# Designs tried in a protein design chat: VH-VL binders against a9kqm9. Part 31

Target 1, 255 residues: a9kqm9
Amino acid sequence: MRIIISPAKKMVENIEALPVCGEPSFIDQTNQLLTYLKSLSYEEAKEIWNCNDQLATMNFERIASMNLKTKLTPAILSYQGIQYQYMAPEVLEKDQLEYIQEHLYILSGFYGILKPLDGVTAYRLEMQAKVNLSDKKDLYEFWGSLLYNKLREETDFILNLASKEYSKCIERYVTEDVRLVTCVFGERKGEKVIEKGTYAKMARGEMVRYMAEHKISTMSEVKKFDRLDFSYDENLSNETKLVFLKGESNVRDRK
Short names: E, the ipSAE of ESMFold2; O, the ipSAE of OpenDDE; V2, 0.75 times the mean of E and O plus 0.25 times the DockQ between their complexes.

## First folded at step 14 (VH-VL; framework fv_emapalumab)

Design u05 (at its last look DockQ between E and O 0.05; V2 from the best seeds 0.00; counts 0 for: pae E 14.9 > 2, placed apart)
Fold by OpenDDE, look of step 14:
Structure u05 (fold): chain C 255 residues (1-255), chain A 120 residues (1-120), chain B 111 residues (1-111)
Amino acid sequence: as target 1 above (255 residues)
Amino acid sequence: EVQLLESGGGLVQPGGSLRLSCAASGFRFSSYWMSWVRQAPGKGLEWVSYISGSGGYTYYADSVKGRFTISRDNSKNTLYLQMNSLRAEDTAVYYCAKRGYSWGYYFDYWGQGTLVTVSS
Amino acid sequence: NFMLTQPHSVSESPGKTVTISCTRSSGSIARNYVQWYQQRPGSSPTTVIYEDNQRPSGVPDRFSGSIDSSSNSASLTISGLKTEDEADYYCQSYDSSNHYVFGGGTKLTVL
């Protein structure tokens, strides 16, 4: 089993919390992207980042001096956001860190795919960013099937906890010999499930932590997830989708 | 069987240069981080430098930073240590060491070492 | 940054149990894994314990590692001491700069 999650937009430098234990699998491609970004004007870069002038200026200066070999932070500690707050990697025990190091991958527009303890530098580049590099129109074309093939080499089962923007880099290349299962965290509204972004991010982080705490390796164990008032719904789920509903724990107990 | 064989050690004057080599076999060399660890005569172990599998990441002890360069040729299964501006305190047996499991910082195999003597 | 402090020497008779301590000067000893290496006279180091308490293949179960958070120290324990265990033992971890950190080493004499 391999687990995929999304990165966060905000990144911090924290070299002291955990050691860097690896390097990104596609560091050469990352270097290509860095070289490309360094060649851009401020206006061009700002357009790619789609942010305000303050952030654009900061990122522009960062890219200008960026060195992928120095001032590295473990990937799992570099990203800041709700998902990572609830994952709380900084307080994971050693055996739990070993679990995520083995099973968890972070998708990235800049690095492609990362293990938790891969060394990274702070960057801003979302997967949906419009990047014209060589004959590629965007980052989806740039990475192509490379990320999926990396996963395919290691597993025939992918648990998808990533957002659609990042998971599509994997989904579009899934072959018959690989099972991709997406977790959906939402609330029931009639016959529909509504996902609220904040709660979904919280749940995704908590799911990773739950899996690490219990060394989860099977789908049946994933279905037992019951944190943050979420509970598994068998009727709304299928072979490719696990649906967790918030606030329906009592319904679960009646089944 | 994992084997690490160091070479290139010898006598050199202060300010001189020397290049050490470590020939590796018995494992997928490019998949593992490699290190140099030295031991002055009658003293303890001191980490010198390590390099990632691809060679993209290099790290150095403060005592050798700016003077030593670690590199590798994965096509030859060989690790190198270029030592410049050598000092008397650099005198030591230099060990080539293989990193163990991808988790954590530890060595699972050591070479026999090669002696570097810096003396006028 | 931190240092790892070991006793300079320990001694014990064959068949007995000996413990070598490794104390971290700052930060939690449990934060990063501790390894132990054995170096017999005139030989290269060999790994006897990694990741606090794991034994490599070929290392006898007489060797064990432990962590004591209360004393901020790691310990190497050798039970059923044998003459062949006479060696220098080094503890090792890694600091916040991703550098390897070795203890000063402990000379174990089998009486």
Scores: ipSAE 0.088, ipTM 0.679, lowest interface PAE 3.5, mean pLDDT 93
Fold by ESMFold2, look of step 14:
Structure u05 (fold): chain C 255 residues (1-255), chain A 120 residues (1-120), chain B 111 residues (1-111)
Amino acid sequence: as target 1 above (255 residues)
Amino acid sequence: EVQLLESGGGLVQPGGSLRLSCAASGFRFSSYWMSWVRQAPGKGLEWVSYISGSGGYTYYADSVKGRFTISRDNSKNTLYLQMNSLRAEDTAVYYCAKRGYSWGYYFDYWGQGTLVTVSS
Amino acid sequence: NFMLTQPHSVSESPGKTVTISCTRSSGSIARNYVQWYQQRPGSSPTTVIYEDNQRPSGVPDRFSGSIDSSSNSASLTISGLKTEDEADYYCQSYDSSNHYVFGGGTKLTVL
């Protein structure tokens, strides 16, 4: 089994952190994107980043001086934000770190797909950014089936903990020989399930931590997740979707 | 060159408060977990608290939980320990320590320490 | 929740080899890394071994660390003992609750 998660916008650099153990699988594609980003005017780059002038100036300068081979940080330690706060990779024990290195992949608009200990530099490029590279109108076209094919080489079971923005890069290409199962974290509102982004990010991070702590490898074990007041709901779930509801569980799960 | 410089120690009455500071330089402070470790006179080392690089996670030894608060200001490269409801048993040299690597489970650099004395 | 137990003191002559033990009271010693720190009188601690058996830059290769799962212990070995090795030595590990634990310390006397 392999687990996919989203990146975060905020990143830190730590060149004296845990040794980088790998190079991103698609570093050549990343270099193409970097060359493209360096070719943009300030105004074009600001539009792609969809941010204020303060952030755009910082990222414009970052791109101008970026070197993909120096000042690298392990990917899992570089991303910051609520999902990573709840995953808390910095406090995982040795065997838990070994688990995530074996099972976890981080999706990225800039790098494509990352192992936790791949070396990265800080960047800003969301998967939904409107890239005008050659004959590609966005990053979804740029990455194509490359990311899914990488996962398919290693597993026949993908647990999806990524947001839709990122998981689309995988979902579009899933073949019959690979099972992709999406975890949905939401709240019941009448007859519908409503996903709130903040709670979903918390739960996704906590699920990774939960799986690492228990060395989980089966869907039945994933269904037992009950942290942050979430519990599995079998009636809303099916063979490709595991629904977890906040503040709800059947009587057995709540005892 | 990594440097850690503690300050803020001194004499305080039981029930009093002190805030310790640790000025850091020579590394990217915001990327590393930091810790306080203390040593009572003539005794061994005792871990007190640590804090994540971002400040999002804090942990405390049972002996200080609820009385001490660890914090950091990454814009000033400074680690803090707010010590409230001090007791005689808190008398010790307090060391600031840098964790080696984010996944490192050891302290690779230590400050010189600052003495806190709690007595009437 | 667990203890690391070290002998209170050890002594040995210059040029000889000394071994300092560190026994974990619960849970496997091999599950979590063990570190060793040296503290000379009046000084702050310094790291001599990290992650069971790794030496920081500048630490002589006569310092070594090992793990013995059968006795649930770690060991610090100092060969070619020198008078400047006289210090207190502490082992350290951690648990799944993210708490750090130091051993009680061992005073090494070089006779």
Scores: ipSAE 0.000, ipTM 0.428, lowest interface PAE 14.9, mean pLDDT 87
ESMFold2 (binder alone), look of step 14: mean pLDDT 92; pTM 0.934

Design u06 (at its last look DockQ between E and O 0.01; V2 from the best seeds 0.00; counts 0 for: pae E 18.3 > 2, off the site)
Fold by ESMFold2, look of step 14:
Structure u06 (fold): chain C 255 residues (1-255), chain A 120 residues (1-120), chain B 111 residues (1-111)
Amino acid sequence: as target 1 above (255 residues)
Amino acid sequence: EVQLLESGGGLVQPGGSLRLSCAASGFRFSSYYMSWVRQAPGKGLEWVSYISGSGGYTYYADSVKGRFTISRDNSKNTLYLQMNSLRAEDTAVYYCAKRGYSWGYAFDYWGQGTLVTVSS
Amino acid sequence: NFMLTQPHSVSESPGKTVTISCTRSSGSIARNYVQWYQQRPGSSPTTVIYEDNQRPSGVPDRFSGSIDSSSNSASLTISGLKTEDEADYYCQSYDSSHHYVFGGGTKLTVL
């Protein structure tokens, strides 16, 4: 089993908290993207980042000064945001860190796919960015099937905890020999399940933590997730979708 | 070939004003942060100010904040430094410096400098 | 803001190795890139090291840069010293608010 999660837009450098243990698998593709980004005018780059001048200037300077081999931070510590706060990787024990290093992948528009302790530098490049490199019109085309093929080499079961923006780069290419199962975290409202983005991000982070603490490797174990007042709903779930509802009892039958 | 040519230096009385210019060529001027760095006679380098490629962000050393204004005209490939309320300690050679596009925050090219002397 | 402290001067004979230190007063030297500039008498500065330890094209490989987090310092090392290396050397770094800081400079005398 391999678990995929989204990155975050905000990133920090932290060179002392956990060791860097590896190089991103697709660093050559990252170098191509970096060379491309460095070739852009300020205005072209700002359009790609879709942001104000303050952020565009910061990121333009960041790209100009970037060295992919120095001043690296472990990916899992570099990304900031609610999902990563609830995952709390800095307090995982050694065997829990080993679990995520074996099972967890972070998707990235810039790096493609990352192990948690791969060394990264801060960047801004969302997966939906309109990159024009080597006749590719966007990053989904640029990455193509590379990211999925990497996962396929290691597993026939992918647990999807990523947002749609990022999971799309895997879902497009999934083949019949690999099962992709998406976790949905929502609230019941009448007859509908409503997803609130903030709560979903919290739950995705907590799911990773839960799985690391229990060394989870099967779908049946994933279904036992009950943190943040979520519980598995068998009736709304199927073989490719695990639905967890907030505010419902997670007790079915205790014996 | 990158070229940075400063001008506008000279002798000014304390409290006076000068405007420095830096003519740039050989690169896409609007894509780069530009900076002024000064060097007092017999002393080391001191960063003065820099400005973003668009001109939208400006930053100043504490010693010049409120007195100096950095600006640029991207249609003329020219960087400016308006220096007001000049003091004796502002006496220096003023260099125009280009931030390296591929070199991160390093200055990859420097002008020849223009001398500003603040004296009565 | 912070300071970068360099020795005022260093000297060494041709063919030998010299190391010029650059100590940061606050904040980690490792968080922000360190650059090194050479300035020959009467000339504008030129870059000899960027991004801690990278050499621009045309700079001899006898110039090297390094970072020591434990002493919070950067170093420029010049091996196989030549008389043309005689110059002033400045380290430079920055903070997250984009303020640039130069070291005070080190006069290298060869011979």
Scores: ipSAE 0.000, ipTM 0.398, lowest interface PAE 18.3, mean pLDDT 87
Fold by OpenDDE, look of step 14:
Structure u06 (fold): chain C 255 residues (1-255), chain A 120 residues (1-120), chain B 111 residues (1-111)
Amino acid sequence: as target 1 above (255 residues)
Amino acid sequence: EVQLLESGGGLVQPGGSLRLSCAASGFRFSSYYMSWVRQAPGKGLEWVSYISGSGGYTYYADSVKGRFTISRDNSKNTLYLQMNSLRAEDTAVYYCAKRGYSWGYAFDYWGQGTLVTVSS
Amino acid sequence: NFMLTQPHSVSESPGKTVTISCTRSSGSIARNYVQWYQQRPGSSPTTVIYEDNQRPSGVPDRFSGSIDSSSNSASLTISGLKTEDEADYYCQSYDSSHHYVFGGGTKLTVL
């Protein structure tokens, strides 16, 4: 089993927190993207980053001096956001860290796909960013099936905890021999499930932590997730979707 | 229907070499981890080696590490086990086994096996 | 590293229930999943239980798996024993190096 999650927009540099244990699998493609970004004007870059002038200026300067081989931070500690706060990678025990290093992948617009302890530099590039590189219209086209193929080499079961924007780069290439299961965290509204972004991010992070704490490897165990007032709903779930509802009783406990 | 067919077994002297093959059919071969498991006459099962779908990852039991090499040709749907420096204790029926769909380390299909006899 | 220990043999009459144990020598039995394989005489192994208690399609529901952390053991239970169940049964797990570990096997005789 491999778990995929989204990155965060905000990144920090912390080269002393944990050792870097690996190199991004597609560092050559990342270099290509870096070269492309370095070739852009401020206005062009700002458009791609879709941010305010302060952030654009900061990132423009960052890209100008960026070296992918120096001042590296472990990927799992670089990203800052609600999902990563609830994952709390900085307080994971050794065996839990080993678990995520084995099972967890972080999708990235810039790096493509990362293991938790891959060395990364701070960047700003969302997967949905509009880029024109090497006759490719966007990053989805740029990465193509590379990210999926990387996962496919290792597993026939992918647990998707990533947002739709990032999971698209995997979903479109899924073959019949691979099971992709998406976790949905939401609230019941009739027969529909409404996902609130903040709670979904919290739940995704907590799920990763839960899985690491219990060394989860099966869908049955994933279904036992009961943190943050979420509980699994069998009726709303299917072979490709696990639905967790906030504020409801766990179906498993009713048996 | 999934089929695994081992071949290449036979009699070999100690120190000799042998190459086993496993022909796979009925599934997308390149997507699955494949393993070799052996069974000495009248004894239990012993894992030997496994390889990832793309061949990028290989693992070996300590008893065969440095002597055996697992490989695969996905274009031919074939798994291989190159056995060098064979010993008497390597005598066994060798099975190829497929990992199950979303079963992690569990095997779902086994071949019929091929007998390797190492004797003077 | 650890070993998995099984009884050498068990026997029971048709229609009865039999349990085969698999004890892990070190580390928690719950840390890594346990599988069970059936091998009839003169045949290759077949999977009857995976991931502690999951049953493959085609395996009858009279086969079940369980884990007991207190005894650090896994168990294969066969209810409504049939003559066709006579076979060797092997438990299997994997260690911290991601190597497969098999039990020594148990010969089940249907009386």
Scores: ipSAE 0.013, ipTM 0.540, lowest interface PAE 9.2, mean pLDDT 92
ESMFold2 (binder alone), look of step 14: mean pLDDT 92; pTM 0.938

## First folded at step 15 (VH-VL; framework fv_emapalumab)

Design k01 (at its last look DockQ between E and O 0.01; V2 from the best seeds 0.00; counts 0 for: pae O 5.9 > 2, off the site)
Fold by OpenDDE, look of step 15:
Structure k01 (fold): chain C 255 residues (1-255), chain A 120 residues (1-120), chain B 111 residues (1-111)
Amino acid sequence: as target 1 above (255 residues)
Amino acid sequence: EVQLLESGGGLVQPGGSLRLSCAASGFTFSSYSMSWVRQAPGKGLEWVSYISGSGGRTYYADSVKGRFTISRDNSKNTLYLQMNSLRAEDTAVYYCAKRGYSWGRYFDYWGQGTLVTVSS
Amino acid sequence: NFMLTQPHSVSESPGKTVTISCTRSSGSIARNYVQWYQQRPGSSPTTVIYEDNQRPSGVPDRFSGSIDSSSNSASLTISGLKTEDEADYYCQSYDSSNHVVFGGGTKLTVL
């Protein structure tokens, strides 16, 4: 079983944190992207980053001096956002950290795919960014099936906690021998499920923490997730989708 | 309906080789990992080997590692177990077993088994 | 690596409740759920319990599973025992190396 999650836009450098335990699997491709980014003008880079002038300037300077081998931070501690806040990796115990190191992958536009303790530097490059690198028109084409193949080598079951923007780089290549199950965190609106971004991010982070705390290894255990007022709904779920509804009673409570 | 049918069992001399087959039907074969489990006469169940849906990942019990090879042909919906350097203690009914729905390691369907007898 | 230990045999009268234990030698029994298989004489094993006390279709609710972390054991409980329940029962789990581990099996005799 492998778990995939999205990165965060904001990153911090913390070289005094936990030691880096690994190198990104596709560091060569990352170097290629870095080289490409370094070749861009400010205007071109800003367009790719799709951010304000302040962030663009900051990131432009980062890229200019970026070295992928120095001043590294463990990936799981570098990303900052609601998802990572609720995951709270900085307070994970040793065995919990080992669990996520074994099971969890972070998708990345820049690094492709990361283990939690891979060493990374702060960057800005989202998967949906439009890049013209070689004959590729975007990062989806750039990475192709490479990221999925990495997962496929390790597992026949992927628990998807990533956003659509990132999970699509995996989903489009899924083969028959691999089961991809996506967790959906939302609210019931009739027969529809409405996902609110903030709550979904919270839930995704909490799910990772939940899984690490309990060393989750079964589907039934995942379905028992009940944090943040979420509960599993069997009727809205299927072979490829686990639906958790906020504000709903647990099935056990309904009986 | 899921069906698993083992074949290839028989009598073989110690040190000999035998190849078992398991014909699968009633489900998307390539989507599920498969295992071999054996049972010596009057004894309990013993896991032998595991193979992922694609065949890319395999695992073996220590008792058969280096001697047995699990494989599959998804185009034929067939699971195989190549057994080399057979020993008397390998005598057993060999079951092919289908992985359950979850990513956990459990079996939801078993074949009827095929008897392998290793004797001089 | 760990072993799963079961009693060799258990016996009980029809209508009664019987419990078969499965004790893990090392590591937490709760780390990986325990499955139970039923094997009637001359037949292949069939799944009666998997994961968190889940029953496959066709398995009566007389069959239930539980985990006792204090004793590091799993239990299969069969209530309202019937003659047809006479069989060998095997507990099963798996280790961190993805190796499947079976218990030694328990012969249940319905008196």
Scores: ipSAE 0.026, ipTM 0.554, lowest interface PAE 5.9, mean pLDDT 92
Fold by ESMFold2, look of step 15:
Structure k01 (fold): chain C 255 residues (1-255), chain A 120 residues (1-120), chain B 111 residues (1-111)
Amino acid sequence: as target 1 above (255 residues)
Amino acid sequence: EVQLLESGGGLVQPGGSLRLSCAASGFTFSSYSMSWVRQAPGKGLEWVSYISGSGGRTYYADSVKGRFTISRDNSKNTLYLQMNSLRAEDTAVYYCAKRGYSWGRYFDYWGQGTLVTVSS
Amino acid sequence: NFMLTQPHSVSESPGKTVTISCTRSSGSIARNYVQWYQQRPGSSPTTVIYEDNQRPSGVPDRFSGSIDSSSNSASLTISGLKTEDEADYYCQSYDSSNHVVFGGGTKLTVL
């Protein structure tokens, strides 16, 4: 099996000096995107980043001097935010680190798809960014089926822990020979499931840590996730969606 | 090139407080997690506490949890250990230790240590 | 939590080989890296082995580390023993709660 997760907007370098292991699989495509970004005027780049002048200036200077081969940080440590804090990758044990390196992929608008220990440099380019790439109308077209084909070569089972913004890159191309299963983390409110983004990010990070700690390889083992007061709800789940409910209103023990 | 210099040890009564410092140089301090490790006279090594490079995460041995606080000031390249509610069994040489460049949790450099004596 | 058990002391003659064991009480020794430290009297510890079997720069190749999953133990082996090797030796490992554990220490006497 393979697990996909989202990146984060905030990235850091040199926060924890730990070794990288490998180069991003689609570095050539990343070079094409870098060339495109370097060709933009400041105002064009600011529009794509959809940010204030402080952030735009910082990122404009960043891309002007960017070197994809130096000052690299392991991808799993470079992305910051609540998902990554709940995953706590810097404290993984030897065998847990081996597990995520084998099973986990991080999606990225700039790099496409990353193994956790691939060396990256900080960037700003969200998958939904409004780019103009000659004959490609957006990054979803730019990446095409490349990311899915990479996963398909390695597995027939993809566990989706990514946000919709990023998982679309995979979902649009899934074929019948590959099972893609999405985890949903929410709260029961009457007859509905309400997702709160902050709690969903916490749960996705915790699920990765849970899977690494237990070396999980099957969907039945994934269904046993019960951290952060979540538990699997069979009635709301199906063959492509695993629903986890927060709180004691779920009825898992009655089945 | 790497230097770690502990200070702030001394004699203190049970129930008292003491603050240890460790001045670091010769490496990018904020990029490395740090630990305190202690050694009672004639005894073995005992890990005390850990702090991440950013200072955002801390961990403590059960014997000191709730009484000791590890912190760092990355602008001053200094590691701290605030020790409160001191007990006789806290008597030890306290070392600051730097994590090595590796996914293993090993300490590649150690300071010379500072002695803390808790006695009435 | 777990313990790392070492023999209290070992001794051997100059030029010979000595092996110091480090047995983990629970959880697999092979799933977490093991480090070895040397401490001479009155001095701070120094690393002689990290990540099971790696030597830091400046550590002689007569120091080696190994893992035996069958006995759930790690070993430090010192060949060509020299009088300067006389010291206390500690193994060290960790768990997923980021707790670091040292072995009780082994006093090596070179006689």
Scores: ipSAE 0.412, ipTM 0.744, lowest interface PAE 2.4, mean pLDDT 90
ESMFold2 (binder alone), look of step 15: mean pLDDT 92; pTM 0.935

